# VH-VL binders against q9c950r261to396, part 19

Target 1, 136 residues: q9c950r261to396
Amino acid sequence: VPTFEDVKEVTIRRSKLAKWLMEPFFEELIVGCFVRVGIGRSKSGPIYRLCWVKNVDATDPDKTYKLENKTTHKYLNVVWGNETSAARWQMAMISDGHPLEEEYRQWIREVERTNGRMPTKQDISEKKEAIQRTNS

## First folded at step 4 (VH-VL; framework fv_ixekizumab)

Design v12
Fold by ESMFold2-Fast, scan of step 4:
Structure v12 (fold): chain C 136 residues (1-136), chain A 122 residues (1-122), chain B 112 residues (1-112)
Amino acid sequence: as target 1 above (136 residues)
Amino acid sequence: QVQLVQSGAEVKKPGSSVKVSCKASGGTFSNYAIHWVRQAPGQGLEWMGVIIPYFGTAYYNQRFKGRVTITADESTSTAYMELSSLRSEDTAVYYCARDLEWSDYYYYMDVWGQGTLVTVSS
Amino acid sequence: DIVMTQTPLSLSVTPGQPASISCRSSQSLLHSDGKTYLHWYLQKPGQSPQLLIYEVSNRFSGVPDRFSGSGSGTDFTLKISRVEAEDVGVYYCMQSIDYPYTFGQGTKLEIK
């Protein structure tokens, strides 16, 4: 089971998505990473779920939105629990903050509840290395 | 375009329960949030709760605590609101309404069902 | 729970004249994300509510420009610059900053 620190190191913030948006490596890099998806709010702030990125959905060039002063038709298909189901999200809904330990615990519970695939430490190590290479 | 179609009118006795359905067409059902709002005859609007189908989570107005249950069946793109221990004061038109795709930061209801009249009388 | 208070509760207007409806919240609707979660709905007789204005001042698709919203914090106003017969119904403000969502009591707009 990956630790909270393992997952934190492969969770991509919105500013990084915007930075890498137009790069040829974007989809290859981001698939298999985690993102914090905004699902609601309270007066104390937004409510997030920690989701796994399944793929990039760029199938409709007419459906554009603004992301950090850029315009894009790219969406993320994210997984909450079982990897055979996915929901489409604008990257504008992704948090620019670090994941919280409670979000990590909720994610573990959901993967277990839905009999989804738990990523291995090897999966995360490989993704962390790819991210480090890109940041260098 | 998304359309929400609700089940037909119901007449219930006090103490029974009612389950109202709301079927969505168009768009990805999992990407909506579905709210339930009721309106007693000649009265204003009262928010009952919301379900986020993809995350399997529901939030309720505490006024209905223990009596209301909101569920969703993604295979049929249908949301349900069940209200138990019915009282005469529960006589109202019950509406389902969509919060636009969560990806758009909307947090308001833009598409509404036609409403379902539930009458509670002995 | 956040309490929403509308004034007036009823308005009778001659066609072509302006109308103004006020909405006050028991606490600020300004979120830390910089948005204010105050919206206006219209319920025409025998119909479901329909969205008019979202986030204080943004007209929803298809809403005529004679409708405008303004305000900040706890005090909000919906204005109709020139009332038409099709504008008859009950207007509701709604807050969505926190659960439960709450509505004002409604303002009934009638034509003289």
Scores: ipSAE 0.205, ipTM 0.733, lowest interface PAE 4.0, mean pLDDT 87

Design v2
Fold by ESMFold2-Fast, scan of step 4:
Structure v2 (fold): chain C 136 residues (1-136), chain A 122 residues (1-122), chain B 112 residues (1-112)
Amino acid sequence: as target 1 above (136 residues)
Amino acid sequence: QVQLVQSGAEVKKPGSSVKVSCKASGGTFSNYAIHWVRQAPGQGLEWMGVIIPYFGTAYYNQRFKGRVTITADESTSTAYMELSSLRSEDTAVYYCARSGDWYGSYEDFDYWGQGTLVTVSS
Amino acid sequence: DIVMTQTPLSLSVTPGQPASISCRSSQSLLHSDGKTYLHWYLQKPGQSPQLLIYEVSNRFSGVPDRFSGSGSGTDFTLKISRVEAEDVGVYYCMQSIDYPYTFGQGTKLEIK
């Protein structure tokens, strides 16, 4: 089971998605990473779910939206729990904040509840290294 | 184009319940939030609650004291608002509205339904 | 609950003249994400409300550039640089930083 620190290090914020959007490595880099998806609000502010990126959906070039100062037709298919929960999201809906430990605990519980796939230590290590190479 | 189409006008007796529907088209239904807002005749706007269909989560204005229930059916791209224990002061036009593309980035109401008049009288 | 207060409650404007509507919140609408969750809507007679301005100053798609929003914290202003006949209706501000979402009481704009 990946630790909170492991998940935090491979959680991609919206500003990084926007930065890397046009790069040739974009799709390979972000698949298998986590993103923090906004799903609502409370008195404490916005409510987020930690979701695992399964693939980038660029199948409809006419369906564009703005991401920061760029325009894109790329969407993220993300999973919260198992593949049954897979949903297509605009990257504009991704948080630019770091994940919270409670969000990590909620994600663990949902993966276990739904018998979803848990990332391996190797999966996390590979993504961590790829992110570090990109930031150098 | 995004459209929200609501069910037709209802006339109800005090103490009964009403269930209003809001059918969405032109967008990914499960990936955006649907809010319910009411407006009594000649009065302002009052927020009732929201459903986030993707996560099955609903939040309500506590003013309605557990009388409101908001649900969604992804297979028909339809959200519902049920208000029980109706009183004459519940007479209003009930609107559904979409919260941005998806709740969390733009929390404004970018598209609204045409409204459903619910009249509560004895 | 956050209370939204609009002034004036009504105004009559000669076509082509500017109009200004104020909205004050009982609490700051600035979120830790750097955004301010204050939005403006117009409800024309017999119609559903429509979004004009979101997050203080951003014009919604299709909204004429004669509409502008400004402000910060708790004090916000909607301005119409030159009022047209089609601008008649009730204007509402709304906060979406906290549940329940709340609206101002509305400002009715009429043509002289």
Scores: ipSAE 0.013, ipTM 0.584, lowest interface PAE 8.1, mean pLDDT 85

Design v3
Fold by ESMFold2-Fast, scan of step 4:
Structure v3 (fold): chain C 136 residues (1-136), chain A 122 residues (1-122), chain B 112 residues (1-112)
Amino acid sequence: as target 1 above (136 residues)
Amino acid sequence: QVQLVQSGAEVKKPGSSVKVSCKASGGSFSSYAIHWVRQAPGQGLEWMGVIIPYFGTAYYNQRFKGRVTITADESTSTAYMELSSLRSEDTAVYYCAREGYSYGDLYYFDYWGQGTLVTVSS
Amino acid sequence: DIVMTQTPLSLSVTPGQPASISCRSSQSLVHSDGKTYLHWYLQKPGQSPQLLIYEVSNRFSGVPDRFSGSGSGTDFTLKISRVEAEDVGVYYCMQGIDYPYTFGQGTKLEIK
């Protein structure tokens, strides 16, 4: 089971998605990483779900949107729980904040509750190394 | 374009339940928060609850004490608000509203449905 | 719950004159992200509410620049520099920092 620190290091913030959007390595890099999706509010602030990126969906070039000052038709198909929970998400809707331990624990519980598959520690380590290499 | 279209007016008896629908078109459904807000005749706006369809997670105003259930059907891009144990004080126009994203943060109602009048009368 | 209080509850304005509406919250609406989650909505007669101003001072798409919002913490103001006939309706402030979301009582703006 990947640790919180492992997952934190492969959680991509919106500003990084915008930065890497036009790069040839973008799709290969982002698949297998995590993103934070906003789902509501509480007295402590916004509530987020930590989702695993299954693939990049660029199949409809007519469905464009702005991601910061760039225009894109790329979407993320993300999973919370198991593969049947997959949803298509605009990158503009992804949090620019760091993940929290509670969000990691909620993600673990949801994967367990739904009998979903989770990334291996090796998968996470490989993504961590790729991200570090990209940051130079 | 984005549009929220609600079901038609209903007249209900005290003690019954009502289920109002809100169908989204023109934009993404699953990844937006859908809120329900009611307005009794001549009164202000009262927040009832919210659902984010993709996650199936709903939050409710505790004033309604377990009487409100909000659900969503992603296949039809439709959210529902069911209010049970109806009382005459529940007579109101019920609105659905979409909460827009500002770069991943939920914060304002960018689009509203046209409203559904529910009248509770014997 | 956060209580939102608007003043006045009604005002009547001659066309071309300015209008000002106040909104006070029982708790600070400043989030740790630095944003203030206060929004203004207008409900025209017989219509659904519509967004005017979000996060204190940002005009929503299509909203004329005669509308402006200001304030901080718990004290907020909506101003209309030159009231026009189309501005009649009920104005509501809303806090979006915490569930349950709450609205002020509404301020009815009428033309004299």
Scores: ipSAE 0.358, ipTM 0.789, lowest interface PAE 2.7, mean pLDDT 87

Design v4
Fold by ESMFold2-Fast, scan of step 4:
Structure v4 (fold): chain C 136 residues (1-136), chain A 122 residues (1-122), chain B 112 residues (1-112)
Amino acid sequence: as target 1 above (136 residues)
Amino acid sequence: QVQLVQSGAEVKKPGSSVKVSCKASGGSFSSYAIHWVRQAPGQGLEWMGVIIPYFGTAYYNQRFKGRVTITADESTSTAYMELSSLRSEDTAVYYCARDQGWTYGEDYFDYWGQGTLVTVSS
Amino acid sequence: DIVMTQTPLSLSVTPGQPASISCRSSQSLVHSDGKTYLHWYLQKPGQSPQLLIYEVSNRFSGVPDRFSGSGSGTDFTLKISRVEAEDVGVYYCMQGIDYPYTFGQGTKLEIK
């Protein structure tokens, strides 16, 4: 089971998605990472879910939207719990903040409840290295 | 492209319940939320609640808490709004509306259903 | 709950003349993400509401450029530079920053 620190280090913020959007390594880098999906607001602030990126969906070039100051037709297929229940999401819906420990705990519970896949220690380690390589 | 189609008009007696459906077509049902908004005759718009089908999560306006239940069936791309203990004051047109997100990007009601008139009378 | 107040509640205009509708919120609608969650809808007689302007000043797809939105914080304005017959209906502002979402009372636009 990845620790909260492990998940935090492989959670990609919206500004990084925008930065890497047009790079040839984009899909390979982002798949298997986490993103913080905005799903609502309350009096206590915005509500997020930690989701695992299954793949990048660029199949419909006519379906464009704004991501920061860029225009894109790329979407993320994100997983909440089990990989068979992927949802297509705009990257504009991704948080630019760091994940919270409560969000990490909610994710663990949902993966367990739905018998979903847990990333391996090797998967996490490889993503950390790839992200560090890109940031240097 | 995107269309929300609601169930037909209903006439109900006080104390009964009503369940209105909203079937979505075009786009990915699991990638957005469905809100319910009502409008009494000659009155303004009142937000009732929202369901986020992918996350199985619903939020309600406290004014309706205990009487309203919003559910969704992803296999049929249909959201439901059930209102119980009906009173004459619940006579209204009930709308479903789509929202692609809240915190970032598109967090407005871009497409609306045609509305369902619910009349509560004895 | 955030209270939305519209003025005027009714407006009658001659075709080709401008119209202006004000909306005030009881709390700031500016989010920490830099966006302002104020949207405008039009409900034509006998029809469902339709989106006109989102996040203060962005025209929704297919909305003519004679419609414009402006404002900041708690004070917002919807302007129609040249009113046409098809613009008749009730205009609503809505805040989308916090649950419950709330609407203004509506402004009825009629043609003289």
Scores: ipSAE 0.210, ipTM 0.715, lowest interface PAE 3.7, mean pLDDT 87

Design v5
Fold by ESMFold2-Fast, scan of step 4:
Structure v5 (fold): chain C 136 residues (1-136), chain A 122 residues (1-122), chain B 112 residues (1-112)
Amino acid sequence: as target 1 above (136 residues)
Amino acid sequence: QVQLVQSGAEVKKPGSSVKVSCKASGGTFSNYAIHWVRQAPGQGLEWMGVIIPYFGTAYYNQRFKGRVTITADESTSTAYMELSSLRSEDTAVYYCARGDYGWSYEDYFDYWGQGTLVTVSS
Amino acid sequence: DIVMTQTPLSLSVTPGQPASISCRSSQSLLHSDGKTYLHWYLQKPGQSPQLLIYEVSNRFSGVPDRFSGSGSGTDFTLKISRVEAEDVGVYYCMQSIDYPYTFGQGTKLEIK
């Protein structure tokens, strides 16, 4: 089971998605990472869910939206719990903050509840190395 | 074209439960939130709760104190609102409405169902 | 809960004349993301509510330009520059900054 710190290190912020958007390595880098998907608001601020990125969907160039100061037709297929089911989301809905430990615990519970695949520490280490190479 | 189609009118006895359905078509069900709003005859609008179908997460107006349950079935693109321990004051038209979810988007109701009249009487 | 107060509760207008509806919230609807979560709906007789204005001042698709929204913080206004017969119904403001979402009491617009 990956620790909260492991997941936090491979959770990609919205600003990084915008920065890497046009790079040829974008899909390969982002797939297998986590993103923090916004789903509502509370008195304490926005409410997020930690989701695993299954793939990037760029199949419809006519369906554009604003991401930071850019325009894009790229969407993320994200997984909550079981990896066989994915939802298509705009990257504009991704948090630019770090995940919270309660969000990590909610994610663990959902993966367990749905009998989903739990990423290994090795999976996460490989993603950390790829991100480090990109920031070099 | 986006449509929300609700189940038909119901007449229920006090103390019973009612389950209203809302079937979405013309858009991706899992990418949106489904809200439930009721309106008693001649009265205003009251928000009951919301479900975010992809996440299976529901939030409720505390006014209904454990009497309301909102669920979703993504395979049929249908959301449900169940209200238990019915009272005569629960007589109302019940609407489902679609909301956009995410911290970078607005939470407003762009499309509404046609409404379902629930009458609670002995 | 955030309380939404509309004034007036009813309004009769001669066709072609302007109408103005006020909405006040018990606390600011401005979020730290810079957006203000105040929206306006119209419910025509016998119909479901329909969205008119979202986030204070943005007209929803298909809404005529004679409808405009303005305001900030806790004080908001919906204006109709030239009332038409099709505008009759009940107007509601709604806040969506916090759960539970709450509506104003509604303002009934009638033609004289």
Scores: ipSAE 0.073, ipTM 0.688, lowest interface PAE 5.6, mean pLDDT 87

Design v6
Fold by ESMFold2-Fast, scan of step 4:
Structure v6 (fold): chain C 136 residues (1-136), chain A 122 residues (1-122), chain B 112 residues (1-112)
Amino acid sequence: as target 1 above (136 residues)
Amino acid sequence: QVQLVQSGAEVKKPGSSVKVSCKASGGSFSSYAIHWVRQAPGQGLEWMGVIIPYFGTAYYNQRFKGRVTITADESTSTAYMELSSLRSEDTAVYYCAREEGYDYGSGYFDYWGQGTLVTVSS
Amino acid sequence: DIVMTQTPLSLSVTPGQPASISCRSSQSLVHSDGKTYLHWYLQKPGQSPQLLIYEVSNRFSGVPDRFSGSGSGTDFTLKISRVEAEDVGVYYCMQGIDYPYTFGQGTKLEIK
């Protein structure tokens, strides 16, 4: 069971997605990390879900959008709970904030409810190392 | 091609419930939100609520005070809106409408269903 | 709730003449993401509403360039440079910045 701190350390913010967008290591680095996906509005502000990145979807070059000052046709297929139901999201809608502990708790509950795949300690450690290597 | 197809017209007695369906085709059902909007005869548009099928999350307009429930079945790409304790003022055309999920917070409806007339009378 | 107010409520136009519809919101529709969540729909007689303009000024796919949107903050305008018979219907503005999403009262466009 990964801790909140473990998940927080492998959650990628929008500014980092924009920075690494054109790098040859982009897909390898981002797949298996978490992103904070905006899913709704409330009077207290935007509502987010903590999702696991299954793959990068670049199959439709005509579906372009702006990510910061760049234009891209790359999307993220993200998983909420069970891997059999991935959703495609623009990286422009990924939060540039850190995940909240309540979002982490919601993610745990959803993985358990759907009998989804829980990341291993090894999965998390490998992603931490890859991110650290890139930030060096 | 995107299409939202709704169930047929209904005539209901006061105090009963109605459940309207909205079947989506084209695009990924998990990649968008489904909203429900109603229109009383000769009147304007009123937002009732939304469901984000992939996340199973629903939000409602508080003026319906627990009378409305919106659900979705991803296996059939169908969203449902159930309105209970029907009154004559609930007589309206009920529309489902799609909000693009690729860019969260688009805030607009790109495609609409054809509408379902619900008549509440004795 | 955000209140949306349209003027006029009804408009009669000779074919080929311009038309202008105003929409005002009770609070700013500018989000911290830089976008303005004001959109316009057309409901032709007996039909479902259809998207015309999103985020103030962007035409939706298939919408003729005679339609244009403008405005900022709380004051918005939809313009039709040259009205055609097929433009008859009720026009609605909508705010999509916060739940509940709210619509203006609608403006009925008729041909003289």
Scores: ipSAE 0.215, ipTM 0.744, lowest interface PAE 3.4, mean pLDDT 87

Design v7
Fold by ESMFold2-Fast, scan of step 4:
Order: structure tokens, then sequence, then C-alpha cells
Structure v7 (fold): chain C 136 residues (1-136), chain A 122 residues (1-122), chain B 112 residues (1-112)
């Protein structure tokens, strides 16, 4: 089971998605990472779910939306629990904040409840290294 | 164009339950929230709750004291609102409304169903 | 819960004249993200509500420019510069900063 710190280090924020959007390494880099998907709002702040990125969906060039100051037709297929139940989300819906430990615990419970597959220690380590390499 | 189509009118007795459906077409079901709002005859709008279908998460107006349950079936792109222990004051038009996610926040109720009249009478 | 209060509850307007509707919230609707979560809906007779203005001042797609919204914090206004016959109905303000979402009591607009 990856630790909260492991997951935190491979969680990609919206500003990084926008920055890397046009790069040739984009899909390769973010697939297998985590993103915080916004699902609601409270007076205390937005409500998020921590999701694993299964792949980038760029199959419909007519379905564009704004991501910061850029326009894109790229979406993320994210996994909440079991890989067979991926959902397509705009990157504009991704948090620009750090994940919270309660979100990590919620994610663990959902993977367990749905009999989903946990990322391996090796997968996490490789993503952490790739992100650090890209950030300098 | 997105369309929300609700089930037909119902007449119920006090103490029974009603389950209203809301079928979405013309868009992806996973990318939005479905809210339920009711309106008693000649009265204003009252928010009942919301479901985020992909995450299986629902939030409710506590005024309904555990009587309301909102569910979704992604395979049929249909949301349901079940209200139990019906009272005469539950007589109302029940609406479903879509709220599209945007930048970690809702876009607001951009599309509404046509409404379902539920009459509770003995 | 956040309480939304509208004034007036009803008004009658001669076609071509302006109309103004006020909405007051019991708490600030300004979020830390810099947005204010106050919206206006119109319900025409026998129809479902429809979104008119979102986040205080943004007109929804297809809404005529004679409709405008303004305000901040707890005090908001919807204005119609020149009322038309098709504007008849009940106007509702709504806050979406916190659950439960709450509506004002509604303002009925009638043509004289």
Amino acid sequence: as target 1 above (136 residues)
Amino acid sequence: QVQLVQSGAEVKKPGSSVKVSCKASGGTFSNYAIHWVRQAPGQGLEWMGVIIPYFGTAYYNQRFKGRVTITADESTSTAYMELSSLRSEDTAVYYCARDLYSGSYWEDFDYWGQGTLVTVSS
Amino acid sequence: DIVMTQTPLSLSVTPGQPASISCRSSQSLLHSDGKTYLHWYLQKPGQSPQLLIYEVSNRFSGVPDRFSGSGSGTDFTLKISRVEAEDVGVYYCMQSIDYPYTFGQGTKLEIK
C-alpha cells in the first residue's frame, strides 16, 4: 500500500497540468499519477476525491474547453476505486492544492471496497522520479 | 443538447414511498451532479439534495430527516430520488437539475427536467 | 442554513419600463476563491426554472442583455432595463456556496 507521502509526491496539480499540456511527454508523465478531482463545494472550501490517472483521452478534437489561458480537447480518464469504472474529466476540474490525509484514507477505503488494484511501490517510485526530473 | 426526462405523475397515500426517476441524454452522465429540488403548489423552490454519480456520493438537506435517498445508475444514465414516510405536505412538483463541474466547482443548474407531480392524499 | 430574502415579493410593471429585484443573504456569499456564489433563476408560468444569471453578474447563454445582475457580499440586485411581456414569471435568487443550497422566497413579476 503506498503511503500518504508517496501518493502526495505523485499527485499532479492543475497548474502543472496546464504547464505540461503541450509537451510531447505529457501523457507518459501523468498516466499513473494522482489528481484531486473537484466534486463539490462547502463554505469551508471545495470538496475533492483523490483519483488515479488511467490515461489521457484526446479522441474528440471538437470537445474543447478552457484550461487556464489555454484551450484543449485533452481529458483525463480517472479511476475512483476499481479500474473498470474510469470516468472522463476536464483538467479544469483538478485542484491546484495538495492532497489531504483524509482524502488519501478515503481513496484506500474505496480501492478496498471495490476490490481495485493498488499501485505498486515500483510504479510510485518511477513516477516520483519522472516528476522530479521534469521539475529540475 | 442535454435533456433531463423525468418519470410521470404519482398519487400516493400517507406513509408510503415514492421513487422519481431522471434520465439524462445528450451528454456524459459521469461529468456532472444531479440535484433534486421540489416546489409545493403555489410555493417557492426547496433544495433536497445532490448526487455525484461516478463517486456514488450524495448530500442531503437535513430538513428531510433521513427520509430522502438519492441514487444513480450509470449504465442507464438515470438518477433516482426516493422519499419515504410521505405526508400531505410532501405534495409538490419534484425537479431534477444538472450541475456541470468546472474548475473544481459546479457551473450551477444549467438544465432542468420537466418536473414530476407527486400528490399525497388519503 | 443561509437564509435568502427577496424584496419585493411581487411587482407589476408597464411594458418598456425597468424592474429591480433585491436579494439579501444572511451570510457573505464570497468564497475564498474570489467568486460569489449567488445566482438568479426565472420560472415562467407552467415551466421549469431556467438559469438567468450566475455568479452575481454573468448572463447565461441566450439571456438578453436587458437583464443584469450586481452586488457583493450579502446584498444583490437583478435589473431588467426594459420589461417585455415574455419576462412574466417568478424570479428566484439562490446561493450555492454551501449545502444546503437555499432559494429566496421568489418575486412575481406581472405586466400591467
Scores: ipSAE 0.445, ipTM 0.805, lowest interface PAE 2.2, mean pLDDT 87

Design v8
Fold by ESMFold2-Fast, scan of step 4:
Structure v8 (fold): chain C 136 residues (1-136), chain A 123 residues (1-123), chain B 112 residues (1-112)
Amino acid sequence: as target 1 above (136 residues)
Amino acid sequence: QVQLVQSGAEVKKPGSSVKVSCKASGGTFSNYAIHWVRQAPGQGLEWMGVIIPYFGTAYYNQRFKGRVTITADESTSTAYMELSSLRSEDTAVYYCARGTEYYDSSGYEFDYWGQGTLVTVSS
Amino acid sequence: DIVMTQTPLSLSVTPGQPASISCRSSQSLLHSDGKTYLHWYLQKPGQSPQLLIYEVSNRFSGVPDRFSGSGSGTDFTLKISRVEAEDVGVYYCMQSIDYPYTFGQGTKLEIK
């Protein structure tokens, strides 16, 4: 089971998605990482769920939206729990904050409840290294 | 074209429960929020709660605590609001409304509303 | 809960004249993300509410340009530059910054 710190290091924030949006490595880099998807609001601010990125959906070039100061037709197919429950989300819906421990614990419970795929230590390690290379 | 179609009017006895449905068409159901808002005769709008179907997550206005349950069936693109222990004061038109996917979170403004379901609670 | 207060609660306007409705919140609706979560709805007689303005000043699809929203923090205004017969109904402001979402009491607009 990956630790909270493992998941935190491979969680991509919205500002990084915007930064890497036009790069040739974009899709390969972010697939297999985590993102914080906004799902509502509380008195403490937005409520998020940690989701695994299954793939980038760029099939509709005419369906554009704004991400920061850029316009894009790229969407993320994200998974909450089991891979069969993927949903398409705008990257504008992704948090620019770090994940919280409670979000990590909720994600673990949902993967277990739905018999979803738990990332391996090697999966996490490879993504961490790839992210570090792009930040260098 | 986005539409939310609700179930028909109900007449219920005090102490019973009612379950109202809201079927979505013409848009994405799973990653939008479905809110429930009621309006007593001649009165204003009161928010009851919300469900985000993709996550199976629901949040409720605490004044309905323990009486309201909101669920969703993604296979039929239908959300449900069940209100139990009905009182005469629960007589109202019940609306479902779609919260938009905007900025960091779904569920902000309500872009489309259902036609409403009149629930009358009388002895 | 955030309390939303509308003034006036009713107004009667001659067609072609302007109308103005105020909405005040008990706390700021400006979030740390830089957005203000204040929206306006119109409920025409016998109909469901419909979205007019979202996030203070953005007109929803199909809403005529005679409708405009403005304001910041806790003080918001909806203006109709030239009232038409189809504008009759009850106007509601709503905050969506915190659960529970709350509405103003409503402002009934009638034609004189």
Scores: ipSAE 0.040, ipTM 0.667, lowest interface PAE 5.3, mean pLDDT 86

Design v9
Fold by ESMFold2-Fast, scan of step 4:
Structure v9 (fold): chain C 136 residues (1-136), chain A 122 residues (1-122), chain B 112 residues (1-112)
Amino acid sequence: as target 1 above (136 residues)
Amino acid sequence: QVQLVQSGAEVKKPGSSVKVSCKASGGTFSNYAIHWVRQAPGQGLEWMGVIIPYFGTAYYNQRFKGRVTITADESTSTAYMELSSLRSEDTAVYYCARAPDYWGSEYYMDVWGQGTLVTVSS
Amino acid sequence: DIVMTQTPLSLSVTPGQPASISCRSSQSLLHSDGKTYLHWYLQKPGQSPQLLIYEVSNRFSGVPDRFSGSGSGTDFTLKISRVEAEDVGVYYCMQSIDYPYTFGQGTKLEIK
């Protein structure tokens, strides 16, 4: 089971998504990473879930939105639990904050509850290396 | 196409509770959100709350403080709205309505149920 | 709560004439994602509300092009270029930028 620190290191924040948005390697880099998806609001502020990125959906060029100072029609298909939960999200709904340990624990429980795929520590290490190469 | 079918009209006494159902057909139930909106006779629309079935998480208009409970059963693609401690002022048509892709930030209601009239009288 | 105010509350038009309905919000409906969460619904007599326009200006599937929405920030307009008999009913604006979602009071459109 990956640790909270493992997942945190491969969780991509909104500002990084915006930075890499136009790069030819964007989809290959982002797939297999985690994003912190905003799913609503409470009186205590926004509510987030840690989701695994399955693919980038750019199939509808007419559905554009602003991401930071850029305009895009790219969306992220993410899962929380297993494949049947796959859903499409605007990157503008992705948090620019760090994940919380409670969000990590909720993600673990949901993957277990739904008999979903748990990434291995090797999967995480490979993704960390790819992210580091891009930041260099 | 997706349809929302609600349970039939109810007549209730003050102080009782009512539970209205909303069954979805078509689409992926986990991908949309179900909102509840009511309308008293001759009045406007009032938002009551929403459930995101995938998370089982509901949000309520605080005007209903503790009286409203919204639930969903993914296995039957059915959402429920229960309103307790009924008063005559709760007499209204209750609608369920779908936000088509909550995950995709489509925060508008594109499909509405036919409505359920709840009459509260002694 | 965000307050939505519609004007006028009622209007009567002869068929073929234009109609215009205004909606004001107590605070901006523009989100940092670049979307403005203002939508218009029509409730025909005895029917459920139906979506006309979402996110200010996008016509929902099947909605005739005589309907158009415009506006930004806190000030929005729904326009019908040529009113037809089937357009009678109550029009509502709604904001969905924040909970609770709130509706305007409604504008009743009648044929003269």
Scores: ipSAE 0.007, ipTM 0.556, lowest interface PAE 10.3, mean pLDDT 86

